VHH binders against q8pxy1. Designs and how they scored, part 10

Target 1, 323 residues: q8pxy1
Amino acid sequence: MMDPQIERKLIEIMRVIHESDKPIGARAIADELNNRGYDIGERAVRYHLRILDERGFTRKHGYAGRTLTDLGENEMNDALIGDRFGFVISRIEEMAFRTTYNPETDKGDVVVNISYFDKDDFETVIELISYTAHAGYMISPRVRIFEEDSLEMSLPPGKIGIATVCSVTFDGLLLKAGIPVEPAYGGILQIENKKPARFLDLISYSGTSIDPIKIFMNRTPTSVLEVLEKGEGKILANMRQINSSAYEMTGKILKKAEKVGLAGCITLGEIDEYLLGAPVETGKFGAAVVGGINGICALEETGIEIETNPISTMLDYQTMKEI

## First folded at step 1 (VHH)

Design n11 (framework vhh_h_nbbcii10_fgla)
Fold by ESMFold2-Fast, scan of step 1:
Structure n11 (fold): chain B 323 residues (1-323), chain A 127 residues (1-127)
Amino acid sequence: as target 1 above (323 residues)
Amino acid sequence: QVQLVESGGGLVQPGGSLRLSCAASGFTFSSYSTYALGWFRQAPGQGLEAVAAISGSGGSTYYADSVKGRFTISRDNSKNTLYLQMNSLRAEDTAVYYCAADSREWYELLKSGYDYWGQGTLVTVSS
């Protein structure tokens, strides 16, 4: 039996090809998967396409790329019948499970987003991310910088990488304590007088193949710079639902996390009550957390080119430095 | 299932040599492999340390400064096996050595990105 993680990648690649309507190449497939929160490069996609070719699931069309064969279409459809969570929720579950960070010891791995930008933009990037984090609109002020020639990370020439903490880290902390968390919505949150007021727009995680946060970034509906300058505007935030039985334990864990700099939880709702205008299922309470990439949104608002892979990988929190 | 099994550890005197092997199953080594492969070690009472890594598709290698010029990482696609040739061994090289695979091309040299780990093999450098 082949590796389950590789099999999932093969199925997701087949899904992208199916949805294309025309032949699609490895770079376009990689770009689409990265837009869906999956961290995979063109070379990795080329390797997986070769496996799919060998299995008879894909057909080559010269420089135009690949299409699915009838066999590949059937295999994809069989796999998708069993997938109740969708790609993004499965990714969130994977990363939450891989989280090992313990706030009591300040040791272990957190979930990070990885962003890449031109080295000429370095000072502006660090300044805006620091400002956004210290204003309370990111998960943590700790980042890790990867330089072009770093032996710790492979980077494209002329680029610098930055890791920022992802809100899925909270899902992982709660999971380790036996508390299942249901991602409900990614959204746009209105800030008024430096405090959360209400959600203006919501996209459900349950029906999407594309990370709602990535959708909002591409549309630039945020005004993070306005929030930083005058305490009013729009930021990215996520809504989670948690069973009412876990209310007290959730609060305790989040307080411990805040003490060590993981302070992105804006508010916990009351049991059975809407939170910031967002609906919450009966028997549950809501948890609203800032989007881990609000500083990146601020950079995009200034016109800086920055590529982000959300919910990207795990990183040892002790290797991340406060800025 | 992805499985990595280390072998070749043991007792060796200072200045000696050992070759560690890591047999992989559940995925195939090839020039088109997406997996970065690496060796990590943990000395008694110490944290995990990256020793050497080799990219799946690019042929790039990484070595920790403490082992540069003494250790060589290599792979044999026909045997689906990763190797670490250790020369001029020192007492401070005493550790459990782990083989690891990273399924993500972008993080081939980032140690926290490695998804799969072997059970480890003990190397003791002493008289």
Scores: ipSAE 0.000, ipTM 0.101, lowest interface PAE 21.7, mean pLDDT 79

Design n12 (framework vhh_h_nbbcii10_fgla)
Fold by ESMFold2-Fast, scan of step 1:
Structure n12 (fold): chain B 323 residues (1-323), chain A 126 residues (1-126)
Amino acid sequence: as target 1 above (323 residues)
Amino acid sequence: QVQLVESGGGLVQPGGSLRLSCAASGFTFSDYGSYTLGWFRQAPGQGLEAVAAISWSGGSTYYADSVKGRFTISRDNSKNTLYLQMNSLRAEDTAVYYCAAKDFSYEWLTGRYDYWGQGTLVTVSS
């Protein structure tokens, strides 16, 4: 799964399954993909179907084949509306472009995720998000709260909204300084002795219409609470690739951002070296960044019901309150 | 001009306690944008060993297995000082202790630290 080509094949297989109104087997999937110009055999399709099963996107129907689960169906419906291959990359590019925040002045707009939860959970939500952020597993301890009657956001009755800083803010900061950033992978990062050890799972952003972080949120691989309690466990993190010519400037910008509370970059890799087990292209270096919603993952682990829209909108960072 | 200066080392009996301090000058600790800070030691005839580290936020700490439960690392941003509280000291804790600072990193005990102190000797013997 560290190969972008594998991710593209998974998406194409899900498309074939989605377009079938009945369970479909590996041979029929392979035949359909070959009819569409792909060179893939039944054995390879069976391998990819196992990956989809593990991600919870497909359900086995014995000899009859597979269908998409409710999770898989929802993701494919979202992904296939209006030919959305590359939609996640396009969204990241849009939000990076809209980022105006300047760490030197501490002014401007940042990219945020929006989450919703029951009013009765407010105190627990704030405490756990604050603790996760100050432990270093979120982008910033600044949040913005939206009440039920908010004029700038429509909330369901009985709900409160919370905005948390999204890691795409870093893409925007670097873009404004003339540094192109390539989103490479979303993944699950192993923490050992309260430090990053290695990526356990990676999903490429290349050629995908499904947000890798959204996939992981809807599974059970994170253990943020365990990390907070024991310094060991699994968190959400992203890997970015940046041209080696920008190495020194990138470090300076991230250091300035850290001084104003945007401290979600876990580490910068060396030029031409893989980072935390993730491959990096020749002429580039990696940047590992915490997932902006690790505090939300921790809340879900306690059984609190939270709905999250990642890479949701822009907010003026000065209107966000430190918790 | 950046420098780190250790103090608090000395001779102590097994089972005793010491508190090491590391005063920083030429840069400022802060809750955000602060340095990753750590303690390293070198015993006679041995290589440099990582002992403890504290994150940029102060919210996370790391300890080598040999000192876990006995040592406590802390930072005071208002005093620009890093501390190592050493309890239940053993003969094998005898070493020169160095404080170190690293710009923005969660790789607390790997890679290269940017700033190092001169070291303070801790001797544990009767």
Scores: ipSAE 0.000, ipTM 0.129, lowest interface PAE 18.0, mean pLDDT 79

Design n2 (framework vhh_h_nbbcii10_fgla)
Fold by ESMFold2-Fast, scan of step 1:
Structure n2 (fold): chain B 323 residues (1-323), chain A 126 residues (1-126)
Amino acid sequence: as target 1 above (323 residues)
Amino acid sequence: QVQLVESGGGLVQPGGSLRLSCAASGFTFSSYSTYALGWFRQAPGQGLEAVAAISWSGGSTYYADSVKGRFTISRDNSKNTLYLQMNSLRAEDTAVYYCATGRYELFYSTEAYDYWGQGTLVTVSS
């Protein structure tokens, strides 16, 4: 289970590091936090600094101490916009609850990601997203296009918006069938001979206010284009944990969704066994799902400038067009 | 000059029915809009709560557990009007009812709703 006190202390430590003009050590951080009314010792600060190092939020400078990485600056700034403690988990729970899509009827609302790009890139964007979806590396080949004068979306001048189906839609489908889903990790998945091989890197959903998939986009390059051409390379994927008693029902629901074009579950693991190198808790099984933005990653690999807001909103699936 | 105007409230006996209307001006309920349309209420001594909402396409609806099966939300885009049909009314349904419209992404958050009506009082009592 997540410890809220640890997460709050990590954010406060990052604030102190941000405000320092030079690398800062654990003792100086502890002293500054005590001056701000926190009761924390140097040993506890060192423990928390190790966690920040492991998450890629801080950079070590030998005896001089730590500075924030660009990733750490972004995490801190996102956390400072209101109470974002547990934001990603809370957002996933909210969006899963709001999902009404029923694969038996092919009707209802799905969770979407929103991406923005220059209108001049429109043809390339549609082509690569279509290619990636039909190759099986996105959740759905259905998209929704938003023009700059749309009342539905506030877009920067000269930009077009595109909605793509988010993997949290699966959390919602399963929840509506009475199956709670635990988001475990976002990660980079190695594909070999067009099959999943292993996770190369993982970030826990419970340990960040930023979507782990977006973190990987910023720090670790994908090779989605290589996967599309050769069947080998790196894609974004995430891992879910589900109670073992729901194993057969989960498989049936996902297979039904796949028949109506809502796919993206790469594989289901065995009960109590690691899945593709990712740990699974006793009494559960893993489900590896493609990241809903692999087509966007392919676009970035071509040099197209595109900004993505994952787990953005709900859209009626009937209003999304197959491409 | 965007305005939402509720009507149809009043005094009704337990077990009775009322239909609330919300007429919009300076804003259109286009079927191509992503704006959510919803009804909220504030009972005496309680906070504001969501009652029902309908997606911009009309394909999805939400109802609070306390009203599910008794209330029906609907929209008429040609008349730019949102409706709430309330059947089998109970004393606990007594509240000021507000029509609201805003972005669908945060249906449960009042911050997601840009425009609010002035409210219409519904009293379920003899």
Scores: ipSAE 0.000, ipTM 0.107, lowest interface PAE 19.8, mean pLDDT 78

Design n3 (framework vhh_h_nbbcii10_fgla)
Fold by ESMFold2-Fast, scan of step 1:
Structure n3 (fold): chain B 323 residues (1-323), chain A 126 residues (1-126)
Amino acid sequence: as target 1 above (323 residues)
Amino acid sequence: QVQLVESGGGLVQPGGSLRLSCAASGFTFSDYGSYTLGWFRQAPGQGLEAVAAISGSGGSTYYADSVKGRFTISRDNSKNTLYLQMNSLRAEDTAVYYCATRYTVEWGGKTYFDYWGQGTLVTVSS
């Protein structure tokens, strides 16, 4: 897995390059980062520049140094926009709009998370994801596997990829039926006696540049394995708000989705009532949905190194296989 | 700029051969997050058709039924170049040929779209 601290340093290096009007070398980058409070040497900067070169974000100009490529400029601009304009909300809206899945026909595209891990961990990964999904703590038991030398996805050497269904699929599914959904909160949900009890922590989707679920993965440990073994513990979950006028239709759509294996709606709240301790606006009802990566959290709890890109892309649901 | 530039197109007789090349600049084919690369084509007034694809290591390939056994896709990561060897060409192979690449970045869930070249015209006619 790439350390979040390394990703932060890569973004900051790109920012230094972006702010330079001419090619800039590793020594000058290190000096500028030290002026910004980073304790980093030229050798470490050269290492990070190699990663940026390999990702296609930087272009070499011999002894003169690096500039950003168009790809690097786009990445930098996306990161800067995210800080100011609620990039996560924009991403959710984009993916919801691109969702074409229709539970009545069992056809169309769903939103997926992409994870990748060492191929030696494959059997454990499949077993835990299957167990977590069938226990009701994933959106679907269907996955798509991307082998080390897959045509479908570019992976680091020695890695296998797995796509799991993202909860934003529900946002898109409801949107296509004419029901706007507000992604209100990501959170940590307490499970007791195999039932949802209360949200322990919530982060609003409004005004954040990082997915709240990703924040919780880094800051607050889950205990998905404990939930699977004992029926109590902590999982990732999202809270959505929906206009009260759509209450009956939402229930019908979610029941149809469940029939074709798109489950994970833990609880629908009552109109104008708090849901599992989370506030709901007047004129709306809440919907609590499991996080699409709880099986990945279970794997991390066992000490398996796994990299995850949430709300990553669209996949045809018919190409995903039940495990 | 990230660019894919196709070359090697032109006029050939039926039954002839052509080798298309796609040179990449602004990124590398190997190392971190190796790219899956492919060839697509579009005949006048027709939709885009997938022709062939090759995995990051070159160990896995795909060919459309219409070209299987006649076309061979290959890559040279050291030259940052993708190739399509086209043998036993037919009039129906007349099209603009595009190369494309896909990369998934590890940054906060972001996925970048495929990069496409400008295309190279292949005409099979007597």
Scores: ipSAE 0.094, ipTM 0.548, lowest interface PAE 5.1, mean pLDDT 80

Design n4 (framework vhh_h_nbbcii10_fgla)
Fold by ESMFold2-Fast, scan of step 1:
Structure n4 (fold): chain B 323 residues (1-323), chain A 132 residues (1-132)
Amino acid sequence: as target 1 above (323 residues)
Amino acid sequence: QVQLVESGGGLVQPGGSLRLSCAASGFTFSSYSTYALGWFRQAPGQGLEAVAAISGSGGSTYYADSVKGRFTISRDNSKNTLYLQMNSLRAEDTAVYYCARGTYRVEIYWSGSTYTYEFDYWGQGTLVTVSS
């Protein structure tokens, strides 16, 4: 009878300490862990820090907090060996785990992408994102706007920020219900007669250190505007793999999410079958989800200059407004 | 059709070394897999004990206090095989060793959630005997 949950919490505490270039205290560690989806208070963190102290993994610095010892650094690195394929998969795992949103209660945090644009473009941005979302090519029609004087986010002068729901939110919803999800590919999906037809291009998350969606944005291979006007063209989409045993529960969760405006799961595949041309591992089924930034891609197609940080942060879904 | 087949068990003297292998079929080892892989053991007259686990990415490992520093868990994606390298073996390491695949399970609370492994696909076991 292993308790890997306790060991995982100890490793995550060590990770928080490692990421701090200064000694860090129990309250700051607890706050950061809560931001990462752990339900833990300062008292519990102090208890776990004592375990780490006893194992020789942490060193006390009076009221200033803890740092990792050389032994702790080595143990953390041993626990993290093999994750060097990248920033992207670690980020997806982190953000999925931080997702707290429950479709049954309509409460909790979702994963968002953050985009920045000139405030002079505001009307065009809102109109086109709304159009794309209501056409079914975004995860949600809910957005959050950040003005240039926002206290929540530091914006460059003359810019407005917009948060849009990220597809990793589905990974988080499923994970929190006990369904592990494997991100497989980011890609370009062909739409024909307003329906998904096939993936034209795929980038494996295991084959890159950069988010595949960000790579496709930089290459500008989409034709979202064409899809909106003619029902034919190219959009961003992601493919996930899920164990076949979770098929029924996955469907139920996705339907509940649709009722609260979290849509964008285009199709679920058959067990052991390719989905829209994308390969699926034996014992799994595929799930194709629209990219959370297709509205941003449409704006880029018009020539509007936008900076986008995909899989950027968590936001309370109730603070996002329908457009 | 998930199958796990253990091999490499046998008789060893105290202080010796042994490497167990677990050949997996019906699924593929991937750096992006959400599956955890682990080793469990059961000594005669005792309950099932977790020995070591490795995350689907291979980036996170767990070891029981009784084996930490002596055993090393690893995997080879090209061979679709999980390994347990056992060094400095003791008489108390005598047990049937089982390979298992688990998925991450999340306990959801109104104030948040926590994360754990649930192992529900098991091999048939391989016997390790440590005696002179």
Scores: ipSAE 0.000, ipTM 0.107, lowest interface PAE 20.4, mean pLDDT 77

Design n5 (framework vhh_h_nbbcii10_fgla)
Fold by ESMFold2-Fast, scan of step 1:
Structure n5 (fold): chain B 323 residues (1-323), chain A 126 residues (1-126)
Amino acid sequence: as target 1 above (323 residues)
Amino acid sequence: QVQLVESGGGLVQPGGSLRLSCAASGFTFSSYDSYSLGWFRQAPGQGLEAVAAISWSGGSTYYADSVKGRFTISRDNSKNTLYLQMNSLRAEDTAVYYCATDFRYGLWSPKEYDYWGQGTLVTVSS
């Protein structure tokens, strides 16, 4: 589980590295942070640098120190744009509000993630996403394909885009029924015997300026292929907190959505109880939902190069095709 | 112009087999625009029923419960042809069989396919 205070310190350390003209070491990073009013020692910086190394954001240069990788540079730039308190939560709230999908009619807009990849990989992408979705590790088996020169999606030449349903769609479904939902954690969920066992790693939405799903994707901590083959391994999942008074209504709405193929709620917790090892606030219950991009994670595990924009836009669910 | 032409229908006895073919012109099966191809049927006095569908790559297939295990859908993108192998035919399989395609994303539903062939009659009778 990652502490929100640790996440903020990681962002601060990346800023120092980003601003450096040369590789920079832990002592120099600590000194610079202290000059900026932060109270942090060299040992703590070394600890945080190891976390950044594990996430693929930093590159070691022997005793000369660290630089940001291309991945780290991109995350640092995202952090500079999105480092307003609550930026990710504000995005989730916006997309939930824009959700119009009604499970009773099977009509309206859902929240989607957009991924894109080389057109030569199309057959493999479709087959693996289909397999992952039908195994129950995505929100929906419906996708939408965007070709190069599409008017709806601007893609580089030679690329194909694919939309997959985002878990924020559930926030929108519940909001339209009058149920406020609090995003709690993005994380890595251990699967054992094809069943959820426990969260291995969690990042709080309230304590980070960086989208948790982007962090986990970049450090490749998933083993979706192992889960598909053996029924054990690691997948992306999110946890929500919902007021206890909405317990029965939430279950009914999620069951109705599942009948039209909009699934992915793995487990509802008990009121006031931890869910799969994740803490839940008093007066609330947890809802664990699969990440909408587990099929994309599986493709990345095979070595296919894919770029993903999570919580990207709205699409009419009726325009998405079963796969 | 997009054209789909079915062939292979005819009279067959119960328990027999037929293979239907659907030849496409005006587009290519290798195009991402032709993502899904399907077979549909309409029996006398009944509505249009989905029989089978196949994805662009051939990697995913879907069958109506009434035909699962008896019928096999396949496509040959190099020949621009869709097939339906029908085994263990029953009197209730008697219908006009249509092939259909879509050039946009839609659900697995007869009403959502954009282009249809003219149909081929299959009669199962002793």
Scores: ipSAE 0.000, ipTM 0.159, lowest interface PAE 14.6, mean pLDDT 79

Design n6 (framework vhh_h_nbbcii10_fgla)
Fold by ESMFold2-Fast, scan of step 1:
Structure n6 (fold): chain B 323 residues (1-323), chain A 127 residues (1-127)
Amino acid sequence: as target 1 above (323 residues)
Amino acid sequence: QVQLVESGGGLVQPGGSLRLSCAASGFTFSSYSTYALGWFRQAPGQGLEAVAAISGSGGSTYYADSVKGRFTISRDNSKNTLYLQMNSLRAEDTAVYYCAAKRYGYSLWKSSQYDYWGQGTLVTVSS
């Protein structure tokens, strides 16, 4: 089997071909992928098209380009069943609405990511997630563990599941206070001297059918372990835009959340100012929050295989253990 | 074997300050520590109330509304000691103060989640 990053590129190439009403060439495919947030050239697309040809997923039409075979169309549809246009924004809205957690009472539901891994890796997983969370690069040090025989979650044989708090929980806290939040970018954030310095890469939530966090995870561009050791490196982070009228209230809510273990707001920008190099619309300010899965990224950096469903479900925060 | 020993209690005038200490043994304070630590109090004729708590790494804190802005919880890993700095004390703060520890911190304010308790130290706020 191929690298997951290559497989995802193959699937997205097939999607571009499917959406074309006529045969499409490598240059046109590359241009369309760049419009969707991928950085890929014509030569690389040509290479991937040969792989698709070999698998029977595409057919050649001379100078006119490629079309999908019936086999390729079925494969593309199966592979992208959860990655529909607008899906990530709709999912964020749904999960934010379902958030009931109140920092004043320490009661209610938070949004969680679900990861699962081989049970033989359990001790390393707990150790690194704990260390990453307590260093401030996750939303919360509270997790919930699901074993093979758990009534709450069906897991593959030999696997253990772990729930970690998702940054969309902050969108929910703000929504409860009447503050509309606009997801702007998922990105890679440079840390220097244990503090945020600048975004190195950004993918707009409005411009993609694929969750930006999944794209970055597949590229493995993080160096969370280096940040833990040296105080410098790359982590996952997201940026939201919020109307300037909510500036003071947003700050107060985020401070309250931090006091009860829901940290991860790296910084609030000034009104109409760029935040950590990321653009902000007029009349708004940016809010940068660490990615809820940076501890999972640290584990991947050690070579441990982990499968993650970000923005997966709701969980009662009181049922999560601090590690 | 976990043991917690409180000290620093006593008589103090309204508006005064006092610092409580809790010496822990049987586990080590570190970045890998999963023990959450808290201060609870019981006033005469009343139930046990959460005052302040701090997560195993020190990254998360809880404060009761009645003490926010007046009390500060902290931990010193090198001394294996938990502190509660109490400022602007009121007559209503008079209570026996207990240090408590738990493995894995659920709802830092719930006393029923704590596994280990000190013997308590009396704080009296009066003239």
Scores: ipSAE 0.000, ipTM 0.112, lowest interface PAE 16.3, mean pLDDT 80

Design n7 (framework vhh_h_nbbcii10_fgla)
Fold by ESMFold2-Fast, scan of step 1:
Structure n7 (fold): chain B 323 residues (1-323), chain A 126 residues (1-126)
Amino acid sequence: as target 1 above (323 residues)
Amino acid sequence: QVQLVESGGGLVQPGGSLRLSCAASGFTFSSYSTYALGWFRQAPGQGLEAVAAISWSGGSTYYADSVKGRFTISRDNSKNTLYLQMNSLRAEDTAVYYCAAHKGYRFYTPKSYDYWGQGTLVTVSS
């Protein structure tokens, strides 16, 4: 029996192949999976494609790539019947579980988003991310830069990579303290007078095969620059649900995290009450957290080309530098 | 070997102006890893005080409240040189001035810099 983590990746790869209108290669599959929030490279995809070939689930078309066989189509459909929308939730669970950061010691790993941009845009990227973070619309003012010769990360030629802290870090921080957190929604949050007013749009994490934040970056306009200039406009934010019994402890932990630069929690709701217009289940309270990539949204608003993989990997927070 | 060398210090009258320069060798200002540059000072009988800092392109700057409006920091990445233009000098500005480079991206607070110069003395007296 193969590792469940490997089986899950095989199913995800088959899904990408199924959705392609022509044969698809390992790099294109890896790129599409990264667009869906998965951290997987071309080499790993080639390894998994060989397993799929051996099982008779894929057919090779020379250099053009793979298609699914009839056996592969049937296997994919059977496997996905009960868990079609579980992929993003599974990624959040994995990253939360891998989080080791302790705000009392200021040591351990945090969850990060990875963005890529042209080297020529470096200063504009750093300055705008710094401005957004210090205005309170990102998780942390700490980043890590990856150059094309980096041993830690594979970069496209001519690109610089930047890691920014992901809001899933809070899920992991609370889980480490014994508090389970349920991701509920990614959304667009209206800011008025420099304060949260209401969610304008929400996408459920349980109802999507693509990360809601990635959808919003491409589909629904933010106005982060307007918020920075006028204190009014639209930013990315996420809403979490937490059991009412953890109310006081959650507040204490988030305040400790804020002291060490993890300051992306905007609002804790009241028990059993809607938060900023978002529904909350009975017996729970909501927690609205800024999106970890609002600075990236601001860059896109200026016309800078930047690609982002949300919930991408883990980094030691001590290796991230304040901007 | 990384070196920072300050110059331009000296004796100046109150209300006068002075420009400090800092020349870097062993690394380039155009490196993405060398983001923040700054000036610190230590007055007689006082601790080390942050004066000013500047980002890679010069687009973002930090100034201590004691010097804001009087001092201007600038950099020339092509010449690997950092500058501090000091105007309306006061007796309280008398100190040894150090340039420093941060091998990273933090520049809003000039603390925990990686590389330091030897210092240049500025004396403001009549």
Scores: ipSAE 0.012, ipTM 0.333, lowest interface PAE 8.5, mean pLDDT 81

